# VHH binders against UDP-D-glucose 4,6-dehydratase (TGDS): the designs that were tried, part 25

Target 1, 355 residues: UDP-D-glucose 4,6-dehydratase (TGDS), of Bos taurus (Bovine) (a6qlw2)
Amino acid sequence: MSVAGRAESLGPPDSFAKRVLVTGGAGFIASHMIVSLVEDYPNYMIINLDKLDYCASLKNLETISNKQNYKFIQGDICDSHFVKLLFETEKIDIVLHFAAQTHVDLSFVRAFEFTYVNVYGTHVLVSAAHEARVEKFIYVSTDEVYGGSLDKEFDESSPKQPTNPYASSKAAAECFVQSYWEQYKFPVVITRSSNVYGPHQYPEKVIPKFISLLQHNRKCCIHGTGLQTRNFLYATDVVEAFLTVLKKGKPGEIYNIGTNFEMSVLQLAKELIQLIKETNSESEMENWVDYVDDRPTNDMRYPMKSEKIHGLGWRPKVPWKEGIKKTIEWYRENFHNWKNAEKALEPFPVQPPFV
Key: E = the ipSAE of ESMFold2; O = the ipSAE of OpenDDE; V2 = 0.75 times the mean of E and O plus 0.25 times the DockQ between their complexes.

## First folded at step 13 (VHH; framework vhh_sonelokimab_d1)

Design x4 (from w1 with S54Y N57K Y108P; at its last look DockQ between E and O 0.01; V2 from the best seeds 0.00; counts 0 for: pae E 17.6 > 2, placed apart)
Fold by ESMFold2, look of step 13:
Structure x4 (fold): chain B 355 residues (1-355), chain A 124 residues (1-124)
Amino acid sequence: as target 1 above (355 residues)
Amino acid sequence: DVQLVESGGGLVQPGGSLRLSCAASGRTFSSYAVGWFRQAPGKEREFIGAISGYGGKTYYADSVKGRFTISRDNSKNTLYLQMNSLRPEDTAVYYCATDYEGKIWYTPTSYDYWGQGTLVTVSS
C-alpha cells in the first residue's frame, strides 16, 4: 500500500490497485477507518464485512455509501465456508480485522459467545487470509490484554495478563494471529489501543452515555467516587495510527496506540455538564450527577508506552476540547443512529468501571 | 431459565404496611441487580425501585421514596420490598424483574425476566 495511490487517477471501477477487507466496518472505530480509506484511496476497493449486531449501524457509512470504491457484505466471520468463499470471490489484498464482541461486563455473563466470536472467528479469518495469500493482516487488539496496573506502564514487550473474559479472548486471538507469523511468516501486525471516543460509538460507554443522558435531561450515573481516571484518544487520531501502521508497520510486530491525555470520570461529567447544560455552577453540577455504589470502582489503569508508533511518525493531534465538542454535536443529531439507543437513557444503569 | 416468583400481596388499609418477596431460581441474586415495578388497573407498568447486586445500593422512584425499602437475603436468594405508609394510589400488581446482563433499567421493556406479579390492594 503506497502514498502514491492517494494521488493516482481512478481506473475502471473493476480494476482497483488494492482490495481491502475491513471486518466490523459498521462499528465504531472501523467505520471511521472505512470513511478515510474510501475518501483518500479512490483507487482501492474497500470492502465492509459486518454481521450488524446492536452496536453496529450502516448509517455510520452514509457519507460514502454510494462511492464506487466501497462495498458492503453482510456476513459472520465465524462461518468458515462463507469466509472461504469471500476470499475466493473478492480477491482481497489487505485485511483490517476490527470485528469483535467488546463489552467487558457482558463478557462475564456471555463468556462463551466472546470465545466463539473473538477467538474462533479470528482464527477462521486469519486462516482463510493466509490461504488466500493476503499481503497484510492487521489485528486490532486492546490494552486490556496487559492487565491492570497501579504503578507500571506497559510497552509491547510486557507480558499479557488478562483479568476478564473479554481481555482473555483478545489475548487468545492474538496468539492465533501471531502463530501464523511464527510458522509461516504470514505478514500480521497487532495493534493494542487505549480507550477511544468520538462519533459512531454505541452509547453504552462512559463518554457517549454521559452525553446522551445529559442531552435527554437525565443525570450522569457515576460508579463509586468517580475519581478513577482513564486515557481517551479521539477517533480520527486512532485512524491515523492505523493508517501509519498499515503503511509503515513491520510484519510480526505489535504497536501500542495510546495517549498521555487523562481524565477522571467525575471531571468528565463536570465538563460535559458545563458544555451541554451551559453552566459553570458547582451547585448546578450536583443536579446532574447521581452516584452508584453497587460495585467496586476499577482503579487499575492501563498506561502504555507508545514509542514504537511514535517512531513511525504518529502522535495524537486532536485536543480534547476540539474532539469532545465534535462528539457532543454528533450525538445531538445522531442519537437514533442505533435501533436500541434508548437503553442508554435508563436512570439507573450501572456504569462499567474503566477497563 | 430464570424464574421469579413474587409473593406477599394482599389487602391493606391506607397508612398500613406490607412486605413483598421476590424469590429466584436459576440465578443467584447476590451478584445481580433487580428492579421492582407496578401496574395499576388501566395503566402501564412503572418503575418503583431497584437494588444493585454488589454493595446493595437502592434506588427509588420519587413517588415511593421514603416509604418503600428494598432489601436482600442472599441465603434465601430472595429480595424484599417493604412498603410503609401505603396509599390508595399504591394499589397495583407488583412485579420483580431482571435482565440477562443483571443491570438496572428504568424502562420495563429492557427487562428479560419477570415474575407473574402479586396484587396489592390499598382500601378502606
Scores: ipSAE 0.000, ipTM 0.166, lowest interface PAE 17.6, mean pLDDT 83
Fold by OpenDDE, look of step 13:
Structure x4 (fold): chain B 355 residues (1-355), chain A 124 residues (1-124)
Amino acid sequence: as target 1 above (355 residues)
Amino acid sequence: DVQLVESGGGLVQPGGSLRLSCAASGRTFSSYAVGWFRQAPGKEREFIGAISGYGGKTYYADSVKGRFTISRDNSKNTLYLQMNSLRPEDTAVYYCATDYEGKIWYTPTSYDYWGQGTLVTVSS
């Protein structure tokens, strides 16, 4: 069944209480956000803007593809003329900006593309939103903008010290977004989240890649020693955080979205091997792990304080054991949702699919 | 389900021109890319070109570059292939195709929806 949204004649813009533009909506986190918005806010028109890059899949939105309050638009945020026309035509009230190049490994090879998409694209979008007098603009950033730390936890006032091209591009984009608050008091909000896991993620990131490798009877490839740790949030918890920020977030403010759950890549591999291969033997687990060269720069951890968003009433709810089982189950059935999913399982660098 | 219907095929002399149409139904046409393919007798189906959704970006195979032009009318849900300077080697059944996700691919196997095709014969 084609998940292509029915060209339902958008009733007059006046039929919906709010019109929300979500960029990158065919991606991972944004697709969950769209599904949640469409289901829980029937009086909102949700406009999904996505250029449908290699990691995007409209299958992620299959459950809501025929809803009346959902519209998909294929487009590039880097096309300033298109973006301007979009705002003029769609009468956008709120923007949730998820669209980005996000693969850190790829950012080392294609750094200028990351700059172009993440920085220039964001600048185009926020400029157009400002001109259109959008009532709220949420920019989705990352904890990686803080850089790595072994001991110090970062709060929203901590300086940005990115260590890779991806994080640098996200940090730079933050500066442009923030500048609109400073100069015009344009109502921007910036979020910085820890690593997110769950269904709908293209299998190039560590969790979906390891899951998929193991489910295909292949070994997990650990970069370096695997001692680097990440904080992992389940996708639904992150969506709840965005909803909280959407409702209660203050213009001009930054909100960390973090969790106390922290795990090393090595421990992650072991746990996934145990769950997928149904073994508790350490010797057997070793048979499912390969070590490869480390990234040019690989931060050991990204500890964050999240007291600010806690003050808004948000807490992560989904335990790791529950979230990871749901994730594993989903990938058993949905790995092939991306036509190029097998390429994601290859060691980096992987040639990008023909866009 | 997406439906594609090609039309406009026929007999043309070498050096002549022909315009094919592909009518799309079943989804928002303007948001999705559509490709053109052709298959000659005894040969594999080959990519000719494609056009993106809103951006109107076009892609062409080297074999038809400079001779063929792809365009679309979103108000009519129709794709066009203008073929100029036709050659005998252009003789084939011409197909339009679209991907489930509206992406552009060079390989036929990557497309999910196909028309029935329209025959183009270039002969003196």
Scores: ipSAE 0.006, ipTM 0.349, lowest interface PAE 10.3, mean pLDDT 89
ESMFold2 (binder alone), look of step 13: mean pLDDT 79; pTM 0.806

Design y1 (from w2 with A33Y K103R; at its last look DockQ between E and O 0.11; V2 from the best seeds 0.00; counts 0 for: pae E 23.8 > 2, placed apart)
Fold by ESMFold2, look of step 13:
Structure y1 (fold): chain B 355 residues (1-355), chain A 124 residues (1-124)
Amino acid sequence: as target 1 above (355 residues)
Amino acid sequence: DVQLVESGGGLVQPGGSLRLSCAASGRTFSSYYVGWFRQAPGKEREFIGAISGSGGNTYYADSVKGRFTISRDNSKNTLYLQMNSLRPEDTAVYYCATDYWGRIWYTSTSYDYWGQGTLVTVSS
């Protein structure tokens, strides 16, 4: 499947203003970031590093795959020899580190894989970036590191109290990244975002999963009561936040990237049923909901304050009604963006062992 | 453009040694990294090592470190792979490769110029 002997792009011009490494770039959020960088910054070389796991798709990048300022490298951040060679040859100025294992339910089954990829892989990457004297390293983390709360909002100074192996691995990785600032003044920045939704998201996550189930005439599976809430942030708003942090973020700082928009899983299911099944009947909507036992840990909400990034000039701009409509349409046309997309419709899919 | 030709493959007993050559033509490679890869039957190409244009920096996969040595003679535009303490698992077609810009990559998909390969068989 890969093409031996060639990078994903034609040979670049002799110089670029900056060379940006984006890890996990064939994934969900990072692919939107790469498309934006390639299109809007033609004087930057954008290097996509991805090992192409089941959540990744190079189709996410097809609109820019032939651009002169884009390059794809297939590789694994957990391979320390590979990563060292990469930094010695590519003259990377900026690292945007998105690559991670992210599925919370899978993290209870495959916890050691999450530790390996998220903690060890991040440590390998930040160590190599420091040795290569990279000028900025952005680590993409999650609001889940704070743990859940019923009545208080978390700012960037709030202690981390993760409640699941995914969140724990991200919190541990943050510690390694921050230690390079404390020890060496290596210019790291950490971002912690709310749940993101939009095109390119592998349909094992709640929004694309419910959309895909309903579009295949299947019920939404709700864990527990469905009263747990999440803040949902549209993909293009998150890309703008990362661009803001890239331009204006201070070394050593942490930035929450959040939204005040909040919705329970049950309300999400009801809105999607109305939009996809074209019904306004509350009783008819019960035909499309199926309740299952709760998972081992199920935080009620992750409220965040985002005043720091607001001070940099960023706020979310895409209304839910607009973002969710675009997302529904994308999955209608692109469910087979991933070869194994139908397996994502299982309530708790089986995954291969890590390496 | 660039041509790479590997030679020196053959049959060798376990514990034995072989030296492979990679002759480059069409461009002087004194400033370019060159990588060595191998491909066992039914498997993907795997990185085994690389050397800088000056010869001052060498890199090796864990599976061959301490047994294989990469060197180059820039006056002959030729690279060498010295393989010692060979094992049956080293049986493969061995390739040298470089990219358009002379950079090093761990994965084969990033390389632009490849030789035809030379077969190494390690068996009793």
Scores: ipSAE 0.000, ipTM 0.095, lowest interface PAE 23.8, mean pLDDT 83
Fold by OpenDDE, look of step 13:
Structure y1 (fold): chain B 355 residues (1-355), chain A 124 residues (1-124)
Amino acid sequence: as target 1 above (355 residues)
Amino acid sequence: DVQLVESGGGLVQPGGSLRLSCAASGRTFSSYYVGWFRQAPGKEREFIGAISGSGGNTYYADSVKGRFTISRDNSKNTLYLQMNSLRPEDTAVYYCATDYWGRIWYTSTSYDYWGQGTLVTVSS
């Protein structure tokens, strides 16, 4: 087993212009962010903090694992002592907080864990960052905090009305983060993104799960009717949004990161079947779809306005056809990057909400 | 398997100095971070500091910053902890540790390989 040589930061902490802490960096979006930062900002020290949960993979960071301006630290944001020590030792200038429990289905079963990790963990982190006088703290939230809407598009001033434990935990964490701005004028920025797709995502979410199922000659499992729609952003576009916010985002502000590209789960399944199975026959496509029980709460759509971040100069660039092709290709070779990835392909048992 | 062996502990007076050593074997020594920990009687094991494989980066807990220095000699597969201005509260068993992947942890439970420890007693 090739001891992947960990990138030793060669320079004294004082040799870097900035030190950036990225939490959840062995995850999906955060890994792309880290790769981008490490490659494009050689004068920045990038510190990856991750507890390496089931959905995390260090393989996501293999391309930069030996870079001098990259450091990996395993740890839990819920450990207040650890977090405090981290800030004391690493001299963090900027925090990008991605670490979260994110699987909505799991949140119905393990809601308290989501509260603990997403709310308490975030509170611990922002508190420590404040004490350490961090220059900027970016909290990565979700469009799900708005709740579902059929007609009305949400802007950054829209009320939070989460409908599931995951969204609730993310919304609650926002409140804590925002409170530091209100009370201390601590420079926080909150982002709310649409669904993100691309390489490096654990195959439990709809796109990587359907891709992986089909590539293993299994059927896509659609919850309910599959008429629910999502807006999908490619991972690199989202990273560019975060970079934009990092550079131009105003402290105390919220930024929606959305796209006009919207697709139903059913349409997604059909399109993936066409691409992966190379068929245009509707009858044949039906053979690759199974319908399962719906989630306890499943919002139909999350329409958002993104004019605010557009004003900063960001737009999504990657077309769906290009992004999804790259994603499909990646999963052909990288499905097994996670331990027991096959388990992610199993239907999530709909357990009655623990009242 | 990685083996770590601490040495150099002993009795020292307050304000004195002591140098600890940690000899490593079993894998390429220069390829991983090594940390120092200490455990006082009745207390939890606490992080003291760590050094990168190349020796280019060092990290210290605030409790020892400015007093303790970590260094390494990769040609000898040895880690050092220079302790200056010792205090009674520095009395503890001192350990060196590393994890399988050569990562840095501030929590002791995350490390895979430990030495037997060496006792440092600071007393008048």
Scores: ipSAE 0.018, ipTM 0.357, lowest interface PAE 6.7, mean pLDDT 89
ESMFold2 (binder alone), look of step 13: mean pLDDT 80; pTM 0.815

Design y2 (from w2 with A33F T107K T109K; at its last look DockQ between E and O 0.58; V2 from the best seeds 0.00; counts 0 for: pae E 16.5 > 2)
Fold by OpenDDE, look of step 15:
Structure y2 (fold): chain B 355 residues (1-355), chain A 124 residues (1-124)
Amino acid sequence: as target 1 above (355 residues)
Amino acid sequence: DVQLVESGGGLVQPGGSLRLSCAASGRTFSSYFVGWFRQAPGKEREFIGAISGSGGNTYYADSVKGRFTISRDNSKNTLYLQMNSLRPEDTAVYYCATDYWGKIWYKSKSYDYWGQGTLVTVSS
């Protein structure tokens, strides 16, 4: 429901009803969240904190960059002094924490960086938020914290069994966030989402990478057999889930954000080839696929139950056929929004996990 | 279109062994992910296992792990299911299936091509 709040004249900066800090806002999902918040909640001040890493782009926020209820701050969540000062000066009411290292392949090579950013950074942020008496802190996690399963669907009570450094870092960060609820009843909410696709994603992930490779007349590089499956949610649906959790989510609770739509990497490649190359020839499709070595650990699937958030009234709405077409079209025009996007298209070297 | 023909079914005693074959024709066999399914009377079709096009990856249902082995010979366009330590509950029609798209390989609905099946009866 579009709260078409009356465009009341944005009084002086002190007149905002709420101040919302969104970390990682120049990234993928968070940028959609910020755009949605700025457009739909004119009485909220939206503060975007981002360090502007390689996968970030301010182009993702171009549509709202001049809005009065939007502020960008460049900074690092791992800088405890900076974060403390930020909370003191910006009078934050709500925190949406999206900032993270997220590339699983990179996590095998730079595992300590993931630990530092995702765990230490989150700890710094939740601590500062607690001290500032923030009214709600939403931590954005991943379905990967459950580990892989073929038959069992995970619910919010299922144990965390991460199988890669990225998932491990996200799981560890959850523990810190949850500890603030347990110790202080600090109002935290944790979300665990399936894979998200759509515009604004740096082209290192499977969907934007395959799209971009094909659009540049390159082959899709499939890790292993490509039989691993993922559940894919469109970006706008995930934003709606976050909004739902923001409004109706209970403090101290975890919410899975999933979909029944599931696709293998191989199928994904073939469908994208069909759409982008406009071919129905199986033989021709095979010419656009290369196989490379698998990841050190690659879970086959992440089945997840989402009944809890369904109970709050959220459901995914955007069909795959619609979402993927919009996504393909966006990357055709926006691939160069990142300075090093071409580098993302290179095969990731398989390195042994740093134990 | 891919054609699949299962063979090797029959009567076997509990604890016995049986090897099933699935002959594929019509397309490059090595390009397809292939799986074994079974259907007992009055039950739904059950996933048994699958093997990748190259043969490098195999997957098994928990019910058959350690007892059944899937292999393939791409030069012969043939898929195999070695069944050891057979039990009465293994009695079913066994089907070979292929999926070009590499869909959800553990679900029967994901496979586009099926054989006619071969009956395996495990009885004393």
Scores: ipSAE 0.202, ipTM 0.657, lowest interface PAE 1.8, mean pLDDT 90
Fold by ESMFold2, look of step 13:
Structure y2 (fold): chain B 355 residues (1-355), chain A 124 residues (1-124)
Amino acid sequence: as target 1 above (355 residues)
Amino acid sequence: DVQLVESGGGLVQPGGSLRLSCAASGRTFSSYFVGWFRQAPGKEREFIGAISGSGGNTYYADSVKGRFTISRDNSKNTLYLQMNSLRPEDTAVYYCATDYWGKIWYKSKSYDYWGQGTLVTVSS
């Protein structure tokens, strides 16, 4: 107990109802989640943990950086001593674990780095969260853990069959997270999302890369035929899905976060050319595409059923035409959100050097 | 717009080969994605494979991979489907279809222009 001080209008420092750790919070999806939590839950303390790798930017959080219910901590989830101390000192109630290496093409070149960050880092984090008696742990995974399929749609009971080192690392991390539910009934929830697009995405991924290439008067580089398709979710729809799972998700469960919206890479390029170069001329549009060698593996589709999360009351709300126009506008003004943004526009190597 | 005419269908023995043609007329064909579909009586149209206009790259359904080959000759505005190691299950009406935008190539509803079809029957 204390006698009230002279700054009584600010309230006591321990008045927060819950403390939420968001790992990878300076990254793409997690930064949108943090902004939403900070703005909409002023009675929650939101703790952003990020090591600030090349895909991260604290500029993603500028609008809320001075809020009293927001705290940034720079650190690495792979540092087990640091993570243990973090949970001992910050009284964390909820963990949203977004931190990961996510670039599929890089995972063929830097495979052990993906294993270290995605598997070891996740295991460190879930172990510390369990020891600290965290009340809910959300692990953010990917639809790629199912593997590609032309004709099979995956529900949450479908087996994991990853086909690249990134997807394999996420699948392995899921196994460690789920084991804490099975052994201890530690309240974990796993989400597996479709591809997400929107502001704050480092422009090595197909949508921001094509936008940024075209805005810099360069061609879209298409791997293979461009016939591979992806389901694309706008960032704010995914944030709402995570909030739904946080509020209504059952411990031990897995939730697909998907959309029926699906588009081939070539259709994506053509739509972006039309929107950014303001042309419908077929001959002009051909000037803006180039074809390169395909990847070592190239899944054609990641089809998912999302009935479980629909049963919780969530569906995507942002139409593609609205979401993509907002995204194009953002990159027009914010390409230099990252120090090395120009390096994201370089072609990606197809194979590693000889050994 | 584009008009498509398939030809080359007929009766073949199991294990045999057949080459289908799809002749196109209208706009420049080299800008179009072309898909092959088939439909057995009473069933929905089934995707077989596709080829891009500008890239020359191909994709095939698992049921025909390794047995069927799609090619195109843009100077003749013609697309070909070479079918080898034919099975009785390959009996169907075969259609070619095109779509300029490269939408969802495995869904028949995404293709704007269709041929009339050519019948392939595989039996002894």
Scores: ipSAE 0.000, ipTM 0.361, lowest interface PAE 12.6, mean pLDDT 84
ESMFold2 (binder alone), look of step 13: mean pLDDT 79; pTM 0.809
OpenDDE, look of step 13: ipSAE 0.184; ipTM 0.626
ESMFold2, look of step 15: ipSAE 0.000; ipTM 0.297
ESMFold2 (binder alone), look of step 15: mean pLDDT 79; pTM 0.809

